# VH-VL binders against a0b8k9r932to1074: the designs that were tried, part 27

Target 1, 143 residues: a0b8k9r932to1074
Amino acid sequence: NNLPLDGIVFISVRDEDKAEIAEVARRFVNAGLKIIATDGTSGYLRGSGVPAERVRKIYHGSPNVLDYIRRGEVKLIINTPTTKQSVKDGFQIRRSAVDYHVPYITTVQAAKAAAEAIEKALRGELTIKALDEYHREVRYRAL
Key: E = the ipSAE of ESMFold2; O = the ipSAE of OpenDDE; V2 = 0.75 times the mean of E and O plus 0.25 times the DockQ between their complexes.

## First folded at step 14 (VH-VL; framework fv_modakafusp)

Design k4 (at its last look DockQ between E and O 0.49; V2 from the best seeds 0.00; counts 0 for: pae E 2.7 > 2)
Fold by ESMFold2, look of step 14:
Structure k4 (fold): chain C 143 residues (1-143), chain A 122 residues (1-122), chain B 107 residues (1-107)
Amino acid sequence: as target 1 above (143 residues)
Amino acid sequence: EVQLVQSGAEVKKPGATVKISCKVSGYTFTDYYMNWVQQAPGKGLEWMGWVDPESGETYVAEKFQGRVTITADTSTDTAYMELSSLRSEDTAVYYCATGWFSFDSGYPFDYWGQGTTVTVSS
Amino acid sequence: DIQMTQSPSSLSASVGDRVTITCKASQDISNYLNWYQQKPGKAPKLLIYAASSLQSGVPSRFSGSGSGTDFTFTISSLQPEDIATYYCQQAYDLPLTFGGGTKVEIK
């Protein structure tokens, strides 16, 4: 369960999933993550008010998603199956995700679960900081 | 129902060229890559390469580079594999095959043509 | 290129026997391994994909397991119609490559 608390999420999903994925992507942005996406997905997200940077297909050259993965910037991949994707690009992205230990998610349901897990982790981190501040206050009063 | 129907058996002389067709029905031809697989008599399967019918993008495995051309004709929903400078070692059954790519499932070939026997005789 | 080493190259077994075939990849291929059955004079037929997922319409006596470099294909109770050659195939990276095959016969 290596879900990210910072960095970039790469999103490339089929048309049927774009509406639900836009909700998930907004939750990632609110959690402090950046979105990069392929053409159709990036257009949909931007049109839905979700900031997303477009990345070029691999055969168009650099900069593309492989460049981001190899630099360690991509922390999560969300890809739902489509009949129109480049299979060659798919092999390259998947191989890079495995080689660079980038987790990937292939369903909307798993993407929703990832957003929830990230949100719970952030609440836990805030709770720790709040408790630490409380303990400092008690110590000062004792002085 | 998905079907891949290949052209018939061929007998060729060394140095000739063979062009095998694979006619697709039952799905949108441009949605799936077409693969070619060689099987020499009594031997295993060997992947030759593929074409994306939509873009014309190809991949040819290194063993076959320089002699193999893989193409697609979207007006007839037909893929082709052309093998030139035939040798006796090219005597084999040639299959076309396709499947649906997924990050989870890889790229299994769940649809195969019936095979085309090519005999190269000196 | 990723080499797939399949063992054994042939075997014979009795009807009802458990049959096990292995494939070893020359590098980590995660679970991107498929198993095919080929009967004489016929095209290959997909049985197992993603190492362990049973293809629709395939009898439940067929199964697969493994991840990384070591993979196993099992027929839990060999039937007369299972006489065939079985191939593994990696789908992790290009070029796609097959194992050498395992010929299964009834003794």
Scores: ipSAE 0.392, ipTM 0.755, lowest interface PAE 2.7, mean pLDDT 86
Fold by OpenDDE, look of step 14:
Structure k4 (fold): chain C 143 residues (1-143), chain A 122 residues (1-122), chain B 107 residues (1-107)
Amino acid sequence: as target 1 above (143 residues)
Amino acid sequence: EVQLVQSGAEVKKPGATVKISCKVSGYTFTDYYMNWVQQAPGKGLEWMGWVDPESGETYVAEKFQGRVTITADTSTDTAYMELSSLRSEDTAVYYCATGWFSFDSGYPFDYWGQGTTVTVSS
Amino acid sequence: DIQMTQSPSSLSASVGDRVTITCKASQDISNYLNWYQQKPGKAPKLLIYAASSLQSGVPSRFSGSGSGTDFTFTISSLQPEDIATYYCQQAYDLPLTFGGGTKVEIK
């Protein structure tokens, strides 16, 4: 699977992860990626100086994250377990991620590894080790 | 300790309505969706639907649509499942269960009530 | 709806035996498959989630494997207390659906 070197990253993380994810998101933005996020996450990111577009809940209509996924614009999903996320929306997002082969990350550590790998890739410094580390942390649909 | 305590056994006539309760403790009621599962005597498990206690949002499986109402009362940390127009086929044990959602975990039912037996007979 | 075909429907084995139960999904469900144990007169108990993750507090003799459409649940060494009916359940899409169950007995 390819590293996302452009496109949109969808981020929805629990409160305790937002601080660390803000740094990761900043790295993504600096790398040329765009951020869309759920209400709470996007608010925190913007408050931290990281541009992030708020995306509405799926049950609130379009456009929502599913639209971006189906259009092939979302290249990576960062979703750490949160009790604040709609489970129904989660099911739909997760299914779409699988259906459209969008990789997803569920831990802060994996998110950091992804940022590192993307930065190295952009610099032409991607090594087998870095790639292996990235692949171990990022989940893809089994084909 | 997490506990899901359901209401007692029910005996109903065909056409009647039954409402089962599931009171939770040991965790924040609104943090997890509450699911209901039906199990007819000697049969397997069948998912009926869920409710988001926080928003009140519900999903009911097609088989039960029109007859099942799932609700949650955040003031008492209690979820309810109401089944109307009861039939003999509705005779079963009904369970409430919390679901744990994540991209990694899927949606396993990690905590279950003790079950409520509903008997429908003329 | 996603159909879950579980096999066998019942089995009898001796204490210490390796027991294997299979579950086949009608479509690719990735690794979103859970396994439950239900002892007579009791509520189901989660044993395995995400196809292969052991639930906390569950003995290590229980395991799960598989991805896509074919899944396997294993008891490495059957114990008397393992008499129960076991169910698989997909959580890939709604509605959530269960396998038909496998009744495990001791010879």
Scores: ipSAE 0.730, ipTM 0.890, lowest interface PAE 0.8, mean pLDDT 93
ESMFold2 (binder alone), look of step 14: mean pLDDT 91; pTM 0.938

Design k5 (at its last look DockQ between E and O 0.43; V2 from the best seeds 0.00; counts 0 for: pae E 5.4 > 2)
Fold by OpenDDE, look of step 14:
Structure k5 (fold): chain C 143 residues (1-143), chain A 122 residues (1-122), chain B 107 residues (1-107)
Amino acid sequence: as target 1 above (143 residues)
Amino acid sequence: EVQLVQSGAEVKKPGATVKISCKVSGYTFTDYYMNWVQQAPGKGLEWMGWVDPESGETYVAEKFQGRVTITADTSTDTAYMELSSLRSEDTAVYYCATGYFSFDRGYPFDYWGQGTTVTVSS
Amino acid sequence: DIQMTQSPSSLSASVGDRVTITCKASQDISNYLNWYQQKPGKAPKLLIYAASSLQSGVPSRFSGSGSGTDFTFTISSLQPEDIATYYCQQAYDLPLTFGGGTKVEIK
């Protein structure tokens, strides 16, 4: 499982996590990644000075997050547990993530770890320990 | 404490319609989807469908499509399951159960109603 | 639809015995598998979610393992109050589906 050094990160997080995730997202952007997010999350990120494109819900048509995933553009998903969302959409996003081997993160801590790992990777400073920590927090589904 | 309280037992004739309720307390009604599960006597559990009380969005399993209507009333924190064109095979206990989607937990049914027995007989 | 094949359909064991129930999915469902306990005349109760996570308030003698297609539910030391039917349930895709159940009795 590779760290995303380019591409899009999809973010959908609960209100309590938005402040911390905004910092993570900023780090992603500085690293050259792009952010797409759900309504509430994208609004908060933009309000915090982090560029984030609002992505449509699946039932609202294209382009939506599935389109980006299927295009191979989404390289990472951050979705914290208590984010209320369409279950149907969630199921589809989750299946798509698996089908297209997109890793997903469900905790703020894991998100921070990912950001740090990406930054280190870009600097050529990635160690086995850092990689292990990243993989411990990031979930993947092998096909 | 979270509670799901369902309406009482029903006895119906074939062809009739039954509507059972599930009233919730102890949590925000709109935070969870409400699922319905059928259990025939001595048989296993079968998922029927769900409703999102917040949006009104529903999904009904193919087996029950055309006969089942799932609704939610946010003013009373009550979910409903209506089953029409009743058959003897519909004799079962019906449960309401909360569901919440997350990538980490999946979609477990954390809380269940006590069940409502529906008997269909001529 | 995803079929969940649960085995055995029933078992009888002594108090203190280790009890193992298996559930096999017709396709890869990752770790999105739940285990429920249903005592006679009662509603099901969630014991395990995400294949191996113990629900709050559930005794530690209950556990779950597995991923992909093969899953296992274990009672490390069977207690009298554990008499029930246990069900696995996949929540990977719609429609949601349950295993056939395993009736656990005490000798």
Scores: ipSAE 0.663, ipTM 0.883, lowest interface PAE 0.8, mean pLDDT 93
Fold by ESMFold2, look of step 14:
Structure k5 (fold): chain C 143 residues (1-143), chain A 122 residues (1-122), chain B 107 residues (1-107)
Amino acid sequence: as target 1 above (143 residues)
Amino acid sequence: EVQLVQSGAEVKKPGATVKISCKVSGYTFTDYYMNWVQQAPGKGLEWMGWVDPESGETYVAEKFQGRVTITADTSTDTAYMELSSLRSEDTAVYYCATGYFSFDRGYPFDYWGQGTTVTVSS
Amino acid sequence: DIQMTQSPSSLSASVGDRVTITCKASQDISNYLNWYQQKPGKAPKLLIYAASSLQSGVPSRFSGSGSGTDFTFTISSLQPEDIATYYCQQAYDLPLTFGGGTKVEIK
């Protein structure tokens, strides 16, 4: 799976996962990522203080998740099985994700691991920048 | 235990209509699409279409359009497939089948009814 | 419509033999391919989904592989209870379509 450092994460999860996914989504937002989500998921996230834009299901028209995927704006999909998802929409989203090479995650455990990896990469990136700045500053003052 | 129980065998004349039921137990009926599959004698399986029991939305494969109506009754947890203007080539076993969609698994059918034999003869 | 070409149409093998069935899609279907077992007078039973994922409760002697257009189903050691007809099915695009089936018999 590609690790997204910027862009949009699409989230659509079953009710029992929403609390844990809200904490994961908060970590993504804190890392600078944007969240789009289906109605029930977006409502839960907003109620938990996590900014998330509602997206329409495909058969309801535009803008919907396919529009974001086709524009290359969605960098990660998190979808845990809900059994209530429209099978027709699922076929369209899956085909678009495959066609546009968007990675997807289907468990809470994998979503938590992705958040941790993104956070570590950003800490490492900041550390690299800070280390480079430190070396330049020390060398500049000495010379 | 998940159960899909279909109505019994039918013998029909050409031009008649058959309506097959599929009663569900052991899971929430409105959570899963219901599919119908035809299997003619000595032949393979052919998908006919589906219904979303929650919304009533249906899809019917092109071969069956105009003659097949797929419905669901959420008050009895029962799906129906009605095939009209019966022909001899409609002699087959008809199955109801269900499963759920996810990006990882796709859309396989985990549960099947026992099948209903429909014989169309003069 | 996506056509699924399954081969062979029938085969005979001895108990303990490795059995291989192939399924070819008329277009790239990624890994969205299922395998079902059907015994005479019975409904189909799901064995493999997503080309290679074993359904819960299915013996490990059954396996699947492939992606794109070419898929393989394998029984590593044929048992007497494996006598059945096997079907592949694509679940990539509508309408859902099945292969023609492979009847497996014991010699």
Scores: ipSAE 0.127, ipTM 0.693, lowest interface PAE 5.4, mean pLDDT 85
ESMFold2 (binder alone), look of step 14: mean pLDDT 92; pTM 0.946

Design k6 (at its last look DockQ between E and O 0.50; V2 from the best seeds 0.00; counts 0 for: pae E 9.1 > 2)
Fold by OpenDDE, look of step 14:
Structure k6 (fold): chain C 143 residues (1-143), chain A 122 residues (1-122), chain B 107 residues (1-107)
Amino acid sequence: as target 1 above (143 residues)
Amino acid sequence: EVQLVQSGAEVKKPGATVKISCKVSGYTFTDYYMNWVQQAPGKGLEWMGWVDPESGETYVAEKFQGRVTITADTSTDTAYMELSSLRSEDTAVYYCATGYFSFDSGYPFDYWGQGTTVTVSS
Amino acid sequence: DIQMTQSPSSLSASVGDRVTITCKASQDISNYLNWYQQKPGKAPKLLIYKASSLQSGVPSRFSGSGSGTDFTFTISSLQPEDIATYYCQQAYDLPLTFGGGTKVEIK
């Protein structure tokens, strides 16, 4: 699987992770990626000076995260496990992620590793070790 | 300690309605979905549906649609499952169980009530 | 609906034996499979989630493996207290569905 060097990153994280994820998101933005996020997450990111577009819940209509995934625009999902989400929305997002081969990250550590890997890749400094670490932390699901 | 305490056993006639309660403690009621599972005597587990106490959103499995209503009362931290037009086949133990979605853990039922026996007989 | 086929329906083994239960999904469910233990007259108890993750407080003799459509639940060394019926459950899509269960007894 390729590192997401462009496109959109969808972020939905618990309150405790928002501070650290804000730094990760900043790194993504600096690397040329765009951020879309749930209401609470996007608000925090913007408040921290990180551009983040709020994406509506699926049941609130389009455009929503599924639309971005199906368009092939979402290249990475960051979703920490303790963030409550609609089960219905979650299942749909998960299925779409699998269908469209969108990797997802569930820990802050993995998110940081991804950011570092992306930065290194952009600089042409990606090593085998960095690649292994990235693949270890990032989950890829495909049919 | 997390506890799910269900209402007591019920004996009903065919055609009647039963409403089972599941009162929670030890965690924030709105943090988890509440699921209901049916288990007929000597049979396996069958998922009936869930409610999100926070939003009131519900999903009922097709088999039970039209007869089952799942609700949540956040003022009392209690979830309810109402089953109408009872049949002998509805004789079973009914469980409430918490569910939480994440990419990391999926949607496991990590906490269960003790079960409520419903007997439907003429 | 996703059908979960569990096998065997029942087994009898000796204390200390390795016990293996299989679960097959009618379609790819990734690793969104849970395993539950239900002792007689009791509510089910979560043992494994996401196919291979051991629930907190569960003895290490219990394990799970698999991904896609084929899954395995293992008790490395069967203990008397493990007499129960075990169920797999997919949590990949709605409606949620369970396997038929495996009744485990001690010889």
Scores: ipSAE 0.522, ipTM 0.847, lowest interface PAE 0.9, mean pLDDT 92
Fold by ESMFold2, look of step 14:
Structure k6 (fold): chain C 143 residues (1-143), chain A 122 residues (1-122), chain B 107 residues (1-107)
Amino acid sequence: as target 1 above (143 residues)
Amino acid sequence: EVQLVQSGAEVKKPGATVKISCKVSGYTFTDYYMNWVQQAPGKGLEWMGWVDPESGETYVAEKFQGRVTITADTSTDTAYMELSSLRSEDTAVYYCATGYFSFDSGYPFDYWGQGTTVTVSS
Amino acid sequence: DIQMTQSPSSLSASVGDRVTITCKASQDISNYLNWYQQKPGKAPKLLIYKASSLQSGVPSRFSGSGSGTDFTFTISSLQPEDIATYYCQQAYDLPLTFGGGTKVEIK
């Protein structure tokens, strides 16, 4: 599948990554994408002026992140590991991403590369380096 | 230094309840899930479930559902596993275990308690 | 549930021998497999995580390999202090499950 130029990006990241990810998330919003995030991440993004919709944890009911994935609304997942991340949630989200073929990014660097590639595509430009970095990271993690 | 210190050995009769404690020191108790593992005499390890000390949410493996309650008390940095309606086959060593959980690390159990022996005899 | 079939259930070897233990998963678990050492009367100790990564402080004579369904744990040169039971454990899906264990003795 192609780079997401429309749709939802799900973001759930460790505290150490939140500041850098907020900058990336702003680039996604400027590109026309919507953000959904878990409690701690959504709060940080909103406090940084980035529009982000809070999504429920899986076991707290609907709508939760799995509902969005299953409906095909989530086009990209950015999840960097935390010590507080539920093993149960992580298993289900990763399984759903694989089952529904949603790209799954685990590093801040890959998230930055994805934003760059999406911005270049929207401006009618592609750089070979940005495209190569995006495809290498996204394909590896999505498979 | 990270330590998980469990309560002492217990001898119980069939039908009784046992509650094992696991007191944590050396890290922030609410940062990591606490797991419980059963090991019957001469047998292997079996995962029973976990608790998230921050939220109180738990998962209990299907084999143990209905008899096992796993809880955490953040005021004392102590996790508990309660096993009710004890039977002779519940005679085992019970371990608490925790560690950094992420896809990057492969979800290992870095730290283990010393084990608590529970003997159920008629 | 993901079943982990560990073999052999026991073995005896001489000091200096190479020891090999295998685990088979009932389904593809990628590389989400951990190895533990348990000495008599002691809690298990993590040796290897994510199939092949050595835990800090673990001697380099211990190694792991494999992906998918077939995994191997190796002690390149058995030492007297390696007498223990070794367990594999999958961390791919819930419930978490262990192999049956391999008891390693000095003959």
Scores: ipSAE 0.007, ipTM 0.556, lowest interface PAE 9.1, mean pLDDT 83
ESMFold2 (binder alone), look of step 14: mean pLDDT 92; pTM 0.942

## First folded at step 15 (VH-VL; framework fv_modakafusp)

Design n1 (at its last look DockQ between E and O 0.73; V2 from the best seeds 0.00; counts 0 for: pae E 3.2 > 2)
Fold by OpenDDE, look of step 15:
Structure n1 (fold): chain C 143 residues (1-143), chain A 122 residues (1-122), chain B 107 residues (1-107)
Amino acid sequence: as target 1 above (143 residues)
Amino acid sequence: EVQLVQSGAEVKKPGATVKISCKVSGYTFTDYYMNWVQQAPGKGLEWMGWVDPESGETYVAEKFQGRVTITADTSTDTAYMELSSLRSEDTAVYYCATGYFSFDSGYPFDYWGQGTTVTVSS
Amino acid sequence: DIQMTQSPSSLSASVGDRVTITCKASQDISNYLNWYQQKPGKAPKLLIYDASNRATGVPSRFSGSGSGTDFTFTISSLQPEDIATYYCQQAYDLPLTFGGGTKVEIK
């Protein structure tokens, strides 16, 4: 698993996580990453002053998150347990993440750790310990 | 305690339609997808599809497309599976089962109904 | 569709024996695999989810391991109440698919 230092981060989180994830997203943007997010998440982020492009649902056509993943543009996914809405899309997104080797984070804590690791990496301060912590929190499977 | 209670056994003629119900209690009906699983006598389990009680979104496996309709009634916390154009090979026990999706956990069926036996015979 | 192949289809063992069931996926499914126990005349019951996690209330003698295409379900010490048919199920892609099942009996 490699820390993304550029590219797109896809974010879709539950309501109670949006406040904390907004701060994480802000750190990503400041680090040079671009944010795309689902309707509710993107709306919250923008409302909080964090640039976030709304990505359409898969069944609404292209471009959608799958297109960005397949193009190699999405380098990280943050997806905390949300409502069960659009589970079919969830299956497709998760599969694509695995197929295209895109790491994904499922907790606010792991998201914060990733932001810190990215910031340290950009400053040349990344330690072995930080890398180990990041790898433990990020899920990744190669086919 | 979570309970999924299915309707009683059905005996149908070929070509008929059967509609099975699954009433839930002990949890918020709209929190989980409701899945349906078929098991022919002495055979294994086969997933048929699901419904999202909250949105009404459905997915039916290709094998059953055109003959299966899955619905949910949030006013009664009841999911339904309707199978039309019944044939002898549809003789089986049908189960409803809850499902929840997340990236950190697959899609396990954590709660099951007791099953409904459907017999198709001329 | 993803095919799940279980082996053996049936087995008989003595109380206290270690029982091992395997499930092979036709393609890499990461760790998105669940195991169920179905006793005669009853509905299936979830035992293991995501390849290696025991569901709530499941005895410690039940375990799962594996990732990718090869998975293993183990009963460390077979008990009389473990007489059942066990199924694996992949949740990597739709449609969801089950293994053929393994019938476990006591000698």
Scores: ipSAE 0.560, ipTM 0.854, lowest interface PAE 0.9, mean pLDDT 92
Fold by ESMFold2, look of step 15:
Structure n1 (fold): chain C 143 residues (1-143), chain A 122 residues (1-122), chain B 107 residues (1-107)
Amino acid sequence: as target 1 above (143 residues)
Amino acid sequence: EVQLVQSGAEVKKPGATVKISCKVSGYTFTDYYMNWVQQAPGKGLEWMGWVDPESGETYVAEKFQGRVTITADTSTDTAYMELSSLRSEDTAVYYCATGYFSFDSGYPFDYWGQGTTVTVSS
Amino acid sequence: DIQMTQSPSSLSASVGDRVTITCKASQDISNYLNWYQQKPGKAPKLLIYDASNRATGVPSRFSGSGSGTDFTFTISSLQPEDIATYYCQQAYDLPLTFGGGTKVEIK
């Protein structure tokens, strides 16, 4: 029951994943979800026709991803790692996601599974198999 | 081949300052944070903090705040740790270390310098 | 700060013995725990990351397990070259912290 049917998805992905993730993000938007993203990711998504609100780096103030997580508004995080990622921001976001019980996805495969499960849920076609595939691909934390 | 090469051993008096270098080769210096670790004689490992060579962002653990400055010089691919107001308790081996961070990883340190011995004596 | 309690502080075992070292975190750290080996006079070497994954080139006699607060490191059959001090390290949250170490000797 952590399938996100409404709310915000935070997206921050490496360059090579942006094209596939933009397609996934479009499916989320079509399903009624809102996208927030970091500068490079938000720019790519908007250039691809996907509405995405830009969020600031944590030290630049509001709005940043921690604000949305702490208010319970972020329902899913998609972050594919890069060598260029700020490690400090990564620790802060990951800790907040754990503290506020937000699932996160680190692969394109899991992001596609999430989109499929959400679309099937909206059509009333969600099966045990589809839900099992989503839960298998989405990483959970105990807290 | 990845290498982290540290500067040589130092002998200092209490109140002095030491600056240790860690020169990197075999990977893109700006792609990974550089960490510093203290090991007092016969004791365990203690994390001191890090620098992001790309942005200059630093973090210094509370125990070392006010006395430790961690920096990076991208023109020489060299990280530095400077420890001021030296005390006898600062006698230790100091390591630079680096690794890859992701949400899926506990940030393990894959690569370590050889260590630099600092001796603080009256 | 997350405190890592490692035990025992030292042990002595025969070649071929199974060796077990434990690490307990002061709070839930999920699986963000690493194990390092440090031979005398050398820098630490990563053996196990994320509680249970062997680093590249690490012999299969080394293993790790656990999640949450309780973690175990095992050498299934102690070899002479395994004389070292072993450290756990959490990387769940800042500051990064290490256990106190376990010195392993051959008797």
Scores: ipSAE 0.347, ipTM 0.754, lowest interface PAE 3.2, mean pLDDT 87
ESMFold2 (binder alone), look of step 15: mean pLDDT 91; pTM 0.941

